# VH-VL binders against 4-hydroxy-tetrahydrodipicolinate reductase (dapB): the designs that were tried, part 34

Target 1, 258 residues: 4-hydroxy-tetrahydrodipicolinate reductase (dapB), of Thermomicrobium roseum (b9ky70)
Amino acid sequence: MLRLALTGVTGRMGRAVLELAASAPDIQLVCGLIRPARDPHEVAAQLPAPLALTSRVAELVQGADVVVDFSHPAVTVAVAEAAAHAGIPLVSGTTGLSEHDQAVILRAAQHVPVVQAANFSLGIALLHWLLPELVARLPTWDVELIERHHRHKRDAPSGTALALARTLLAAREPAPSPLVYGRGPGTAPRQPGEVGIHAVRAGGEVGRHTVLLATDDEAIEVTHWVQSRRAYAQGALEAARRLIGRPPGLYSLQDLVT
Short names: E, the ipSAE of ESMFold2; O, the ipSAE of OpenDDE; V2, 0.75 times the mean of E and O plus 0.25 times the DockQ between their complexes.

## First folded at step 14 (VH-VL; framework fv_narsoplimab)

Design m3 (from h4 with heavy chain L29F; at its last look DockQ between E and O 0.85; V2 from the best seeds 0.69)
Fold by OpenDDE, look of step 14:
Structure m3 (fold): chain C 258 residues (1-258), chain A 122 residues (1-122), chain B 106 residues (1-106)
Amino acid sequence: as target 1 above (258 residues)
Amino acid sequence: QVTLKESGPVLVKPTETLTLTCTVSGFSFSTWGMGVSWIRQPPGKALEWLAHIFSDDEKSYRTSLKSRLTISKDTSKNQVVLTMTNMDPVDTATYYCARIPESGWSDAFDIWGQGTLVTVSS
Amino acid sequence: QPVLTQPPSLSVSPGQTASITCSGEKLGDKYAYWYQQKPGQSPVLVMYQDSRRPSGIPERFSGSNSGNTATLTISGTQAMDEADYYCQAWDSSTAVFGGGTKLTVL
């Protein structure tokens, strides 16, 4: 039984992880972190599953085999230090860390295994592995990336799409032409080695990413999509499972799935 | 720079209701995790916590004074208001508003107002 | 309802170490906070979550929490450190302050 401690229990991801973990037979939820000024009874009543709560970070990690963190930068730092002290691994999805904060995470990673990711989709992580394998073996094929998200997403292309694009570009030999962001009226025809990235905004799509590799005669599409945000919680828990027993270090999610 | 400033009457008659306003500058109450407390200090005595409100409108009160206290916020004005009913001379004190920051979950009162002396006298 | 108990006063000579204690039921299971207050001024946070020092607070200030007692330690005490010191903790969304300790630097 994997004993799991959880931060960010009132947040979207924390709640998702909590709900999923509560139904997982191989996971035992041991403790959640709340801020000192909150009433543990009131917070507990709002959670999707029963969970012992503490405001003391040292207590959070005391009985745990792993800490899953979806909180705020300052909390992440404290949890990282506590995890390092307790000798237990850390799974963190907290974003917005400063350079100073990141330095603390790196120090913690010298003592315990830490996985840090902005996106805990196992599928996306595997794409980062798969795409280089494809493009390196098909150097003459045209490569395009198309991402689709809900109508309210403001950033275009998505961060995930940009990350995938970087992965694609890094794997190309010779180096491709600069990344082309869409193609509008009056644009030049596609140039050799060009890689286009395209963003679609419509409906309620959580996230869909397609990489197209094509010749005049055949094509390959590699498509990943998320049907629910539960996928991210699943990824976090899987990361927790896979992090156990690993040597100290800072790992990407890709490191854990490849 | 974040500042808090207390405002309200400095003199209140017994049995009347005290209304104090804390105006927050340099920090938005719409920020997640933000909180403001009212804390008073009778002359020559210790600090006494009265009430707290989070940016999500969750409230807490000193148990012994709960029936007399109401804390509220106006996000549009970036203000927190405390009302205390049935004032008595024993309630004479300097009243402070103080914030707890959102960022670190420290939940420390890291910034205080200058305080306002409220005297209850006939 | 929880009560935090502090010594009402403490005297130290310049350069000596001052230790101010705060005792309370299950305080060891909670975070302790410390505030410095000089006459006519608002309280100033000098220690949070037992041992964390805010920016601008001298390194000679340190904190600990063990058992049911939190301790604020001032090494190399200076005249400017003369003030009232209050400990504080959260209990089920209620903030509780100690009675305060008057630190005199002789």
Scores: ipSAE 0.772, ipTM 0.906, lowest interface PAE 0.6, mean pLDDT 95
Fold by ESMFold2, look of step 14:
Structure m3 (fold): chain C 258 residues (1-258), chain A 122 residues (1-122), chain B 106 residues (1-106)
Amino acid sequence: as target 1 above (258 residues)
Amino acid sequence: QVTLKESGPVLVKPTETLTLTCTVSGFSFSTWGMGVSWIRQPPGKALEWLAHIFSDDEKSYRTSLKSRLTISKDTSKNQVVLTMTNMDPVDTATYYCARIPESGWSDAFDIWGQGTLVTVSS
Amino acid sequence: QPVLTQPPSLSVSPGQTASITCSGEKLGDKYAYWYQQKPGQSPVLVMYQDSRRPSGIPERFSGSNSGNTATLTISGTQAMDEADYYCQAWDSSTAVFGGGTKLTVL
């Protein structure tokens, strides 16, 4: 039985993790963190599942086997220090840490296992391992990346698509692999070694990424899609499970799935 | 330069309603998780917290004064307003507004206004 | 509403250590905050969440909180440290201040 402490309990990710953990037979939710100026009884009443709440970080980690953090940099720093002091692994999806903040995380990782990721999709993490293996064995194949998101997504290409593109480009070194953003009117035919990246915005999809590897005669498509944002919360819980028993260190999600 | 400044009447008659405005400069009150609090201090006496409001409009009031207090905000003006009804000479105090920073987990009063003295006298 | 009790005054000589206490039932289960107020001035935050020091506050300020008592400690006390000091804690969503301690440095 994995005893789990959680931060950011009122946020989108925190609520998703709480809901999934509450229904998981191998996980016991032991505590959640709230800010000192808020009433724990009022906050608890708004959560999708029962959870004991504290504003004290030391109390949060007491009796926990792992802490899962989706919060703000100041909270993440305090939690990392407390987790390290208590000998408790940390799973953190908080972004926007300063260089000073990141130094605290690195110091905590000297004492406990820490996984830090901006995206907790296990499938995407596995693609970062798998795609270089495919590209290395298929060096002359055409490579294209197509991503599809809901109509309201503000950025293009998606952050996930840009990260996958960097992985594909790095796997092609030393061969030049120029990144081509879409194909507009009058663009030249495909040049050798290009990696095309195409952004589709339609409907309500959370996210879909297809890497196409092709020759004249055959093709492989590797597609990852997210059916719901629960996938990220599930990935965070799985990361928590896989972090148990690992030596101190700073891990990527990729390190845990490979 | 982040500042808070209190404004309102300096003299109030007993039974009147006090309205105080806290004007915030140099930071955005619309930032998620930030709050503003009102704290008073009678001459020569201790600090007494009155109320706060967060950017998401969550409010809290000192229990003994809840029926007399109303706190609200106007994010377009970067202002927070406190209304206190049925003023009494015992309410004579310097009234401060103070920030609760957007990080939320610290929940300190990290920046204070200069305060405004309100005298309640007939 | 919990009551936070502070001694009304404390005197120290320059260079000595000042320890200002704040007592409340199970205060160690809450975070303690400390504010310095000089005559005619607004309070200034000097310690938060028991032992964390805001930027600009000298290292000689430290804090602790356990059981029923939080303590603000000023080592090597200087004349500029002469002020009123207030502790504060959160009781759910309401803030509670102590009665204040006047620190004199003579």
Scores: ipSAE 0.491, ipTM 0.775, lowest interface PAE 2.0, mean pLDDT 89
ESMFold2 (binder alone), look of step 14: mean pLDDT 90; pTM 0.937

Design m4 (at its last look DockQ between E and O 0.81; V2 from the best seeds 0.69)
Fold by ESMFold2, look of step 14:
Structure m4 (fold): chain C 258 residues (1-258), chain A 123 residues (1-123), chain B 106 residues (1-106)
Amino acid sequence: as target 1 above (258 residues)
Amino acid sequence: QVTLKESGPVLVKPTETLTLTCTVSGFSLSTWGMGVSWIRQPPGKALEWLAHIFSDDEKSYRTSLKSRLTISKDTSKNQVVLTMTNMDPVDTATYYCARIPESSGWSDAFDIWGQGTLVTVSS
Amino acid sequence: QPVLTQPPSLSVSPGQTASITCSGEKLGDKYAYWYQQKPGQSPVLVMYQDSRRPSGIPERFSGSNSGNTATLTISGTQAMDEADYYCQAWDSSTAVFGGGTKLTVL
C-alpha cells in the first residue's frame, strides 16, 4: 500500500486528489495538513472522504510513503523541508514559488525524489515528448498551435500553449523558427518555418490544445483537451506512484512518463 | 514597514457598544493566509484573545464572548473592525490588534502588534 | 477553553539560564508560541511553533514542547530580558494565552 499524505485538503485540487485516493485500492490516506488556527473537526466535515488531520508538518510526513502537495508556496516550502528530513518523496503542483522558495525545493531534492509541475496532465506531459518526434520526422510540414479556453480566461496564450510552443520551436533548432501570435488583418503570408499560435476564448471549456502539422496534401492534428480539473489530480496520483523507488532528484512530470 | 494602529482611546458607558478600528499598513488584508486578531489586556492581567479574521473571511471568536463580538474587514480601506456589545466595567482593558502573517508552514503567530488602545468602561 | 498554566514569577541572575514553563493538557500535540512584554509596551513574538525564532530574536532564546509542557529557555540571561512572558496555543480555531510569567533578572 502506498501511504499518502496530502496538503491543500480544502482546495479544489486537494479535494479531487482526496476523492481519487480514497477510492484507489493501492493507496492508503494517512494524513492531511491544516493550519494551526483552524478547527480540525470543521475541516474534516468539509472533506469528501475521511482523513486524519494535523497542523504539525513532521506528523504529516512521518507515516507517509509520499506527500502530495497542492497548496501555497509557504506551505510547500515547510512540507519540502519536513519531507527531506524524514526521507519522504514529494509531489508538488504548487506554483508561484519565489527564487528563495525554489532553492528550498532544490535542497530537498538532494535528499528525496521530488516531482514539481505546474500541470499534472499526463497527456500534456506526453505531448512534450511526442511533438518533437513528430516535428523531427516531418521537417517541412507547417506547424500551428490552436488553444481554446473558457470566456473568463484572461491570459493568452495559455501557459500550456506557451510551453508547447517552446517545445515545438526547440524541436526545429537550429533553424530560425518565428513564433507568430494570431493572424490579424494585414498579416503577411505564412513564412517558412513559422509556428503560429492562436488563442480562442469562448464558452466554458477548461482547456483544449491542438497542434496541426500539415502539407498541401495531408494533415495531422494532435488534440489534448481537459474536461475537468480532476484530470490533474489523476496525474498527480500517478506521479506519486511512479516517483516511488527513484533516486533523489528534482523531476518533471515528463521525466516520469518517458 | 508593517504597522497596525487601533482607533481610540475611548470612554464607553455601560451597556453601550464598543467599535474599534484597526488600520493596517505595509501589507494587504487580501494576501493569502493573512489574518488580524483582536486581543485585550485588563490592567495588571493576562492577555485575552477575542477574535480573528483571515483574508478569505474565515472568522473565529472567543467562545465566552461570541454573542457580543463581531469582526469584519474592509480591504479597500485597510481596516479591520471589532464591535463588542453590552460593555461592562470588567471589559476595561487595553485592546490590541495583531497580525497573523503569511509565512512558511502557516506560522499562525501574532507577529506584529499595534500600540494598543485603552478602552475604559465607567461604572 | 483549556487552561495554560505558567508560574507567576521567576528570578535568575545575569548570565544564568531562565526556563519558563507553560503547562496544559496535551500541549505537546499543539504548537506553542511565546511573547515578551515589557512595561508599557506591546507584546513581541519571541518564539513560534515550539522552537522557531523570529528574525531579530537573539539565539539565546530557544523553545521546546512535549507532553503537557512547553518551555521557553533563555541562556545567558541579560537585564534586557526582564519582562513578562506569555505562552499561547491554538485550541481548534481559538487562541489561548497563559497567565504570564514575570522574569526578573537580578
Scores: ipSAE 0.629, ipTM 0.849, lowest interface PAE 1.4, mean pLDDT 91
Fold by OpenDDE, look of step 14:
Structure m4 (fold): chain C 258 residues (1-258), chain A 123 residues (1-123), chain B 106 residues (1-106)
Amino acid sequence: as target 1 above (258 residues)
Amino acid sequence: QVTLKESGPVLVKPTETLTLTCTVSGFSLSTWGMGVSWIRQPPGKALEWLAHIFSDDEKSYRTSLKSRLTISKDTSKNQVVLTMTNMDPVDTATYYCARIPESSGWSDAFDIWGQGTLVTVSS
Amino acid sequence: QPVLTQPPSLSVSPGQTASITCSGEKLGDKYAYWYQQKPGQSPVLVMYQDSRRPSGIPERFSGSNSGNTATLTISGTQAMDEADYYCQAWDSSTAVFGGGTKLTVL
């Protein structure tokens, strides 16, 4: 039984992790973190599953095998220090960390295994592994990336798409032409080695990423899509499972799935 | 520089309602994790916490005074307001507003205080 | 409502160590905070979450919390340390202050 401590219990991801963990037979939720000035009774009443709550970070990690963090940078650094002190691994999905904050995480990683990710999709993590394997073996094939998201997403291309593009570009030999962002009227024809990235915004798509590799005669499409944000919670829990027993260090999610 | 400043009447008659305003500068009341409390201190006596409001508008009150207290905030004005009804001479005190910041690990400490305002309740 | 108990007064000679205690039910399970207040001034945070010093607070100030008793320790006490000291804790969204300790430096 994996004993799990959780931060960000009232947030979207924290709640998702909590709900999923509560139904997982191999996971025992042992403690959640709240701020000292909050009422544990009131917070508990809002949670999707029962969870013992504490305001003491040291107590949070006590008795836990791993801590999962989806909180705020200010909390993440404290949790990282506590995890390091307690000798338990940290799974953190908290974003927006300053350089100073990140330094704290790195220090913690010297003592315990830490995994950080802005996206805990196992599928995406595996794409980062798979794509280099494909493009390196198909150096003459055209490569394009198409991402689709819901109509309200403002950033285009998505961060995930950009990350995948970087992975693709890094794996190409010879080095490809600069990344092309879409193709509009009056644009030049595709150039040799060119990689295009395209963003679609429509409907309620949580996230879909397709990498197209093509010749005149055949093509490969590698597509990943998320049907529910629950996938990210699943990824976080899987990361927690896989982080156990690892040596101290800072890991990506890819490191844990490959 | 972060500052808090209390303002309001310095003299209140018994049974009247006290309205105090805390004007904050150097930070936003909408910032995640922020909060402001009202704390009073009768002359020569200990500190007494009255009420708290978080940036997400969650509120808490001293149980014994809950029926008399209302705390609110106006983010656009960077002000926190405390109302206390049915004032009595026993409520004579220096009233402070103090913040809890978004600090490492949720310190939830009152790290910055106003200078305080003495409110005297007398007929 | 929880009660935090402090000694009403404490006297120390300059250079000696002052230890101010704060006792309360289940205080060992909560964070303790400490505030210094000089006459005519607003309280100043001197310790938070049991043992953490805010920026600007001298290293001679330290804190601990064990067995439902929090302790503020001032090593090498100086004349400027003469003040009232209040402990504080959170309980179910309620801030609770101790009765205060008057520290006199003889």
Scores: ipSAE 0.760, ipTM 0.896, lowest interface PAE 0.6, mean pLDDT 95
ESMFold2 (binder alone), look of step 14: mean pLDDT 91; pTM 0.941
ESMFold2, look of step 15: ipSAE 0.547; ipTM 0.812
ESMFold2 (binder alone), look of step 15: mean pLDDT 91; pTM 0.941
OpenDDE, look of step 15: ipSAE 0.759; ipTM 0.896

Design m5 (from h4 with light chain S93N; at its last look DockQ between E and O 0.72; V2 from the best seeds 0.71)
Fold by OpenDDE, look of step 14:
Structure m5 (fold): chain C 258 residues (1-258), chain A 122 residues (1-122), chain B 106 residues (1-106)
Amino acid sequence: as target 1 above (258 residues)
Amino acid sequence: QVTLKESGPVLVKPTETLTLTCTVSGFSLSTWGMGVSWIRQPPGKALEWLAHIFSDDEKSYRTSLKSRLTISKDTSKNQVVLTMTNMDPVDTATYYCARIPESGWSDAFDIWGQGTLVTVSS
Amino acid sequence: QPVLTQPPSLSVSPGQTASITCSGEKLGDKYAYWYQQKPGQSPVLVMYQDSRRPSGIPERFSGSNSGNTATLTISGTQAMDEADYYCQAWDSNTAVFGGGTKLTVL
């Protein structure tokens, strides 16, 4: 039984992780973190599953095999230090860390295994592995990236798309032409080695990413899409499972799935 | 620069209701994790916490004074308001508003207003 | 409501170490906070979560919490450190302050 401690229990991801963990037979939820000024009884009543709560990070990590963190930078830093002290792994999805904050995480990673990711999709993590394998073996093929998200997403291309693009570009030999962001009226024809990246915004799509590799005669599409944000919680829990027993270090999610 | 400033009457008669306003600058009361407390200090006496309000409108009160206290906020004005009913000379004190930061972790009163002395006298 | 107990006063000579204690039921299981207040001024946070210093607070200030007693320690005490010091803790959603300690630097 994996004993799991959880931060960010009132947030979207924290709640998702909590709900999923509560139904997982191999996971035992041992403790959640709340801020000192909150009423633990009131917070507990709002959670999707029963969970013992504490405001003290030392107590949070006590008795846990792993800490899953979806909170805020200040909490992440404190939890990282506590995890390092307690000798237990840390799974963190907290974003917005400063350079100073990140330095603390790195120090913690010298003592315990830490996985840090902005996106805990196992599928996306595997794409980062798979795509280089494909493009390296098909150097003459045209490469395009298409991402689709819901109508309210402001950033285009998505961060995930940009990350995948970087992975693609790094794997190309010779180096490809600069990224082309969409193609509108009056644009030049596709040039050799060009990689296009395209963003679609429509409906309620959580996230869909397609990499197209094509010649005149055949093509490969590698497509990943998320049907539910629950996938991210699943990825976080899987990361927790896979992090156990690993040596100290800072790991990407890709490191844990490849 | 982040500042808090207390305003309201400096003299209140017994049995009347005190209304104090804390005007904040340099941060928004709508920011996740923010909170503001009212804390008073009778002359020559210790600090006494009265009430707290979070950005999500969750409120808490000193138990012994709960029936007399109401805390609220106006996000559009960046103001936190405290009302205290049935004032008594024993309630004479300097009243402070203080914030807890957005980190959702420290929950320390990191910034205080200058305080306003409220005297209850007939 | 929980009660936090502090010594009402403490005197130290310049350069000496001052230790101000704060005792309360189950305080060892909670975070302690410390505030400095000089005459006619608002309180200033000098320690949070037992042992963490806010930006701008000198390193000579340190804190600990164990056995239901929190301690604020000022090493190399200076004249400017003369003030009232209050400990504070959260009991659920209620903040509790100690009675305060007047630190005199002789």
Scores: ipSAE 0.791, ipTM 0.916, lowest interface PAE 0.5, mean pLDDT 95
Fold by ESMFold2, look of step 14:
Structure m5 (fold): chain C 258 residues (1-258), chain A 122 residues (1-122), chain B 106 residues (1-106)
Amino acid sequence: as target 1 above (258 residues)
Amino acid sequence: QVTLKESGPVLVKPTETLTLTCTVSGFSLSTWGMGVSWIRQPPGKALEWLAHIFSDDEKSYRTSLKSRLTISKDTSKNQVVLTMTNMDPVDTATYYCARIPESGWSDAFDIWGQGTLVTVSS
Amino acid sequence: QPVLTQPPSLSVSPGQTASITCSGEKLGDKYAYWYQQKPGQSPVLVMYQDSRRPSGIPERFSGSNSGNTATLTISGTQAMDEADYYCQAWDSNTAVFGGGTKLTVL
């Protein structure tokens, strides 16, 4: 039985992780972190599943096999230090860490296994392994990347799409213009080695990424899509499972799925 | 860089309602984990916490004064407002607003306004 | 509501160590915070979460918290450290301050 401690329990990701962990037969929720200025009884009543709460980081990690963290850089740093001291693995999806904050994470990783990722989709992590294999074996094929997100997403292309594009470009010789953003009026025919990237904004879709590899005569499409944000919470829990028993180190999610 | 400034000073008659505005700059009231608190200090006396509000609109009040206090924020104006009803001469004090920083966990009052004197007299 | 008790005053000679206590039932199960206030000025945070020192606060300031007592310690006390010191803790979602300690450096 995997004893799990959680930060960010009132946030969107924290709620999602809590819901999934509560229904997982191999996971026992043992503690959650809250800020000292909140009433633990009031917060517990708002959570989608029962969870003992503390404001003390040392208490959070006591009795846990792993800590899952989706919070703020200051919380992540404090938790990383406590987890390292207690010998507890850390799974963190917190973004926005400074260079100083990142040094703390690296130091913690010298003592315990740590997974740090901005995206906990197992499928996307697997694509970062798979796509270089495809491109290396199909070096002359055209490569295009299409991503589709809901109407409210502000950034374009998506961070996931830009990361996938970097993976594709690294797998072969760079074109003179490595990324082509859309095919607007006045563009010339495709140049050799280009990777086109296209951003679609419509409906309520959480995220869809298609890599098209093609010749004149055939094509392969590799598509990953997310039906719900629960996919990220599921990925974080799976990362927690796979981190158990690993030697100290800073792992990517890709390291755990390959 | 970060500043908080209380409105006033104010002279208030007994039983009237006090309204104080804290104007903030150098940070956003909508930033996750941010809070603003009101604390008062009667002349020659200790600090006394009154209320706070967080960016997600969670609020808390000193238990003995809860029926008299209301705290709210206007993110577009960078303002936090405290209202205190039924003022009494014992409420004469310097009133401070103070920041609770965005970490969502440290919960210190890390930066304070200069304070404003509120005098209650008949 | 919990009460945080501080001694009303403390006197030390320059260069000596000042230890300001804050007592409350099971205070060591909570975080302690400390503020310095000079006459006519706003309080300044000098210690948070028991022993964490804010940027700009000298290393001679340190803190501890266990059992029923939190302590703010000033080593090598200087004349500029003369001030009122308040401890604070969270009781659920409300903040509680101690009565304050007037530190005199003579």
Scores: ipSAE 0.671, ipTM 0.869, lowest interface PAE 1.2, mean pLDDT 91
ESMFold2 (binder alone), look of step 14: mean pLDDT 92; pTM 0.947
ESMFold2, look of step 15: ipSAE 0.633; ipTM 0.854
ESMFold2 (binder alone), look of step 15: mean pLDDT 91; pTM 0.944
OpenDDE, look of step 15: ipSAE 0.778; ipTM 0.907

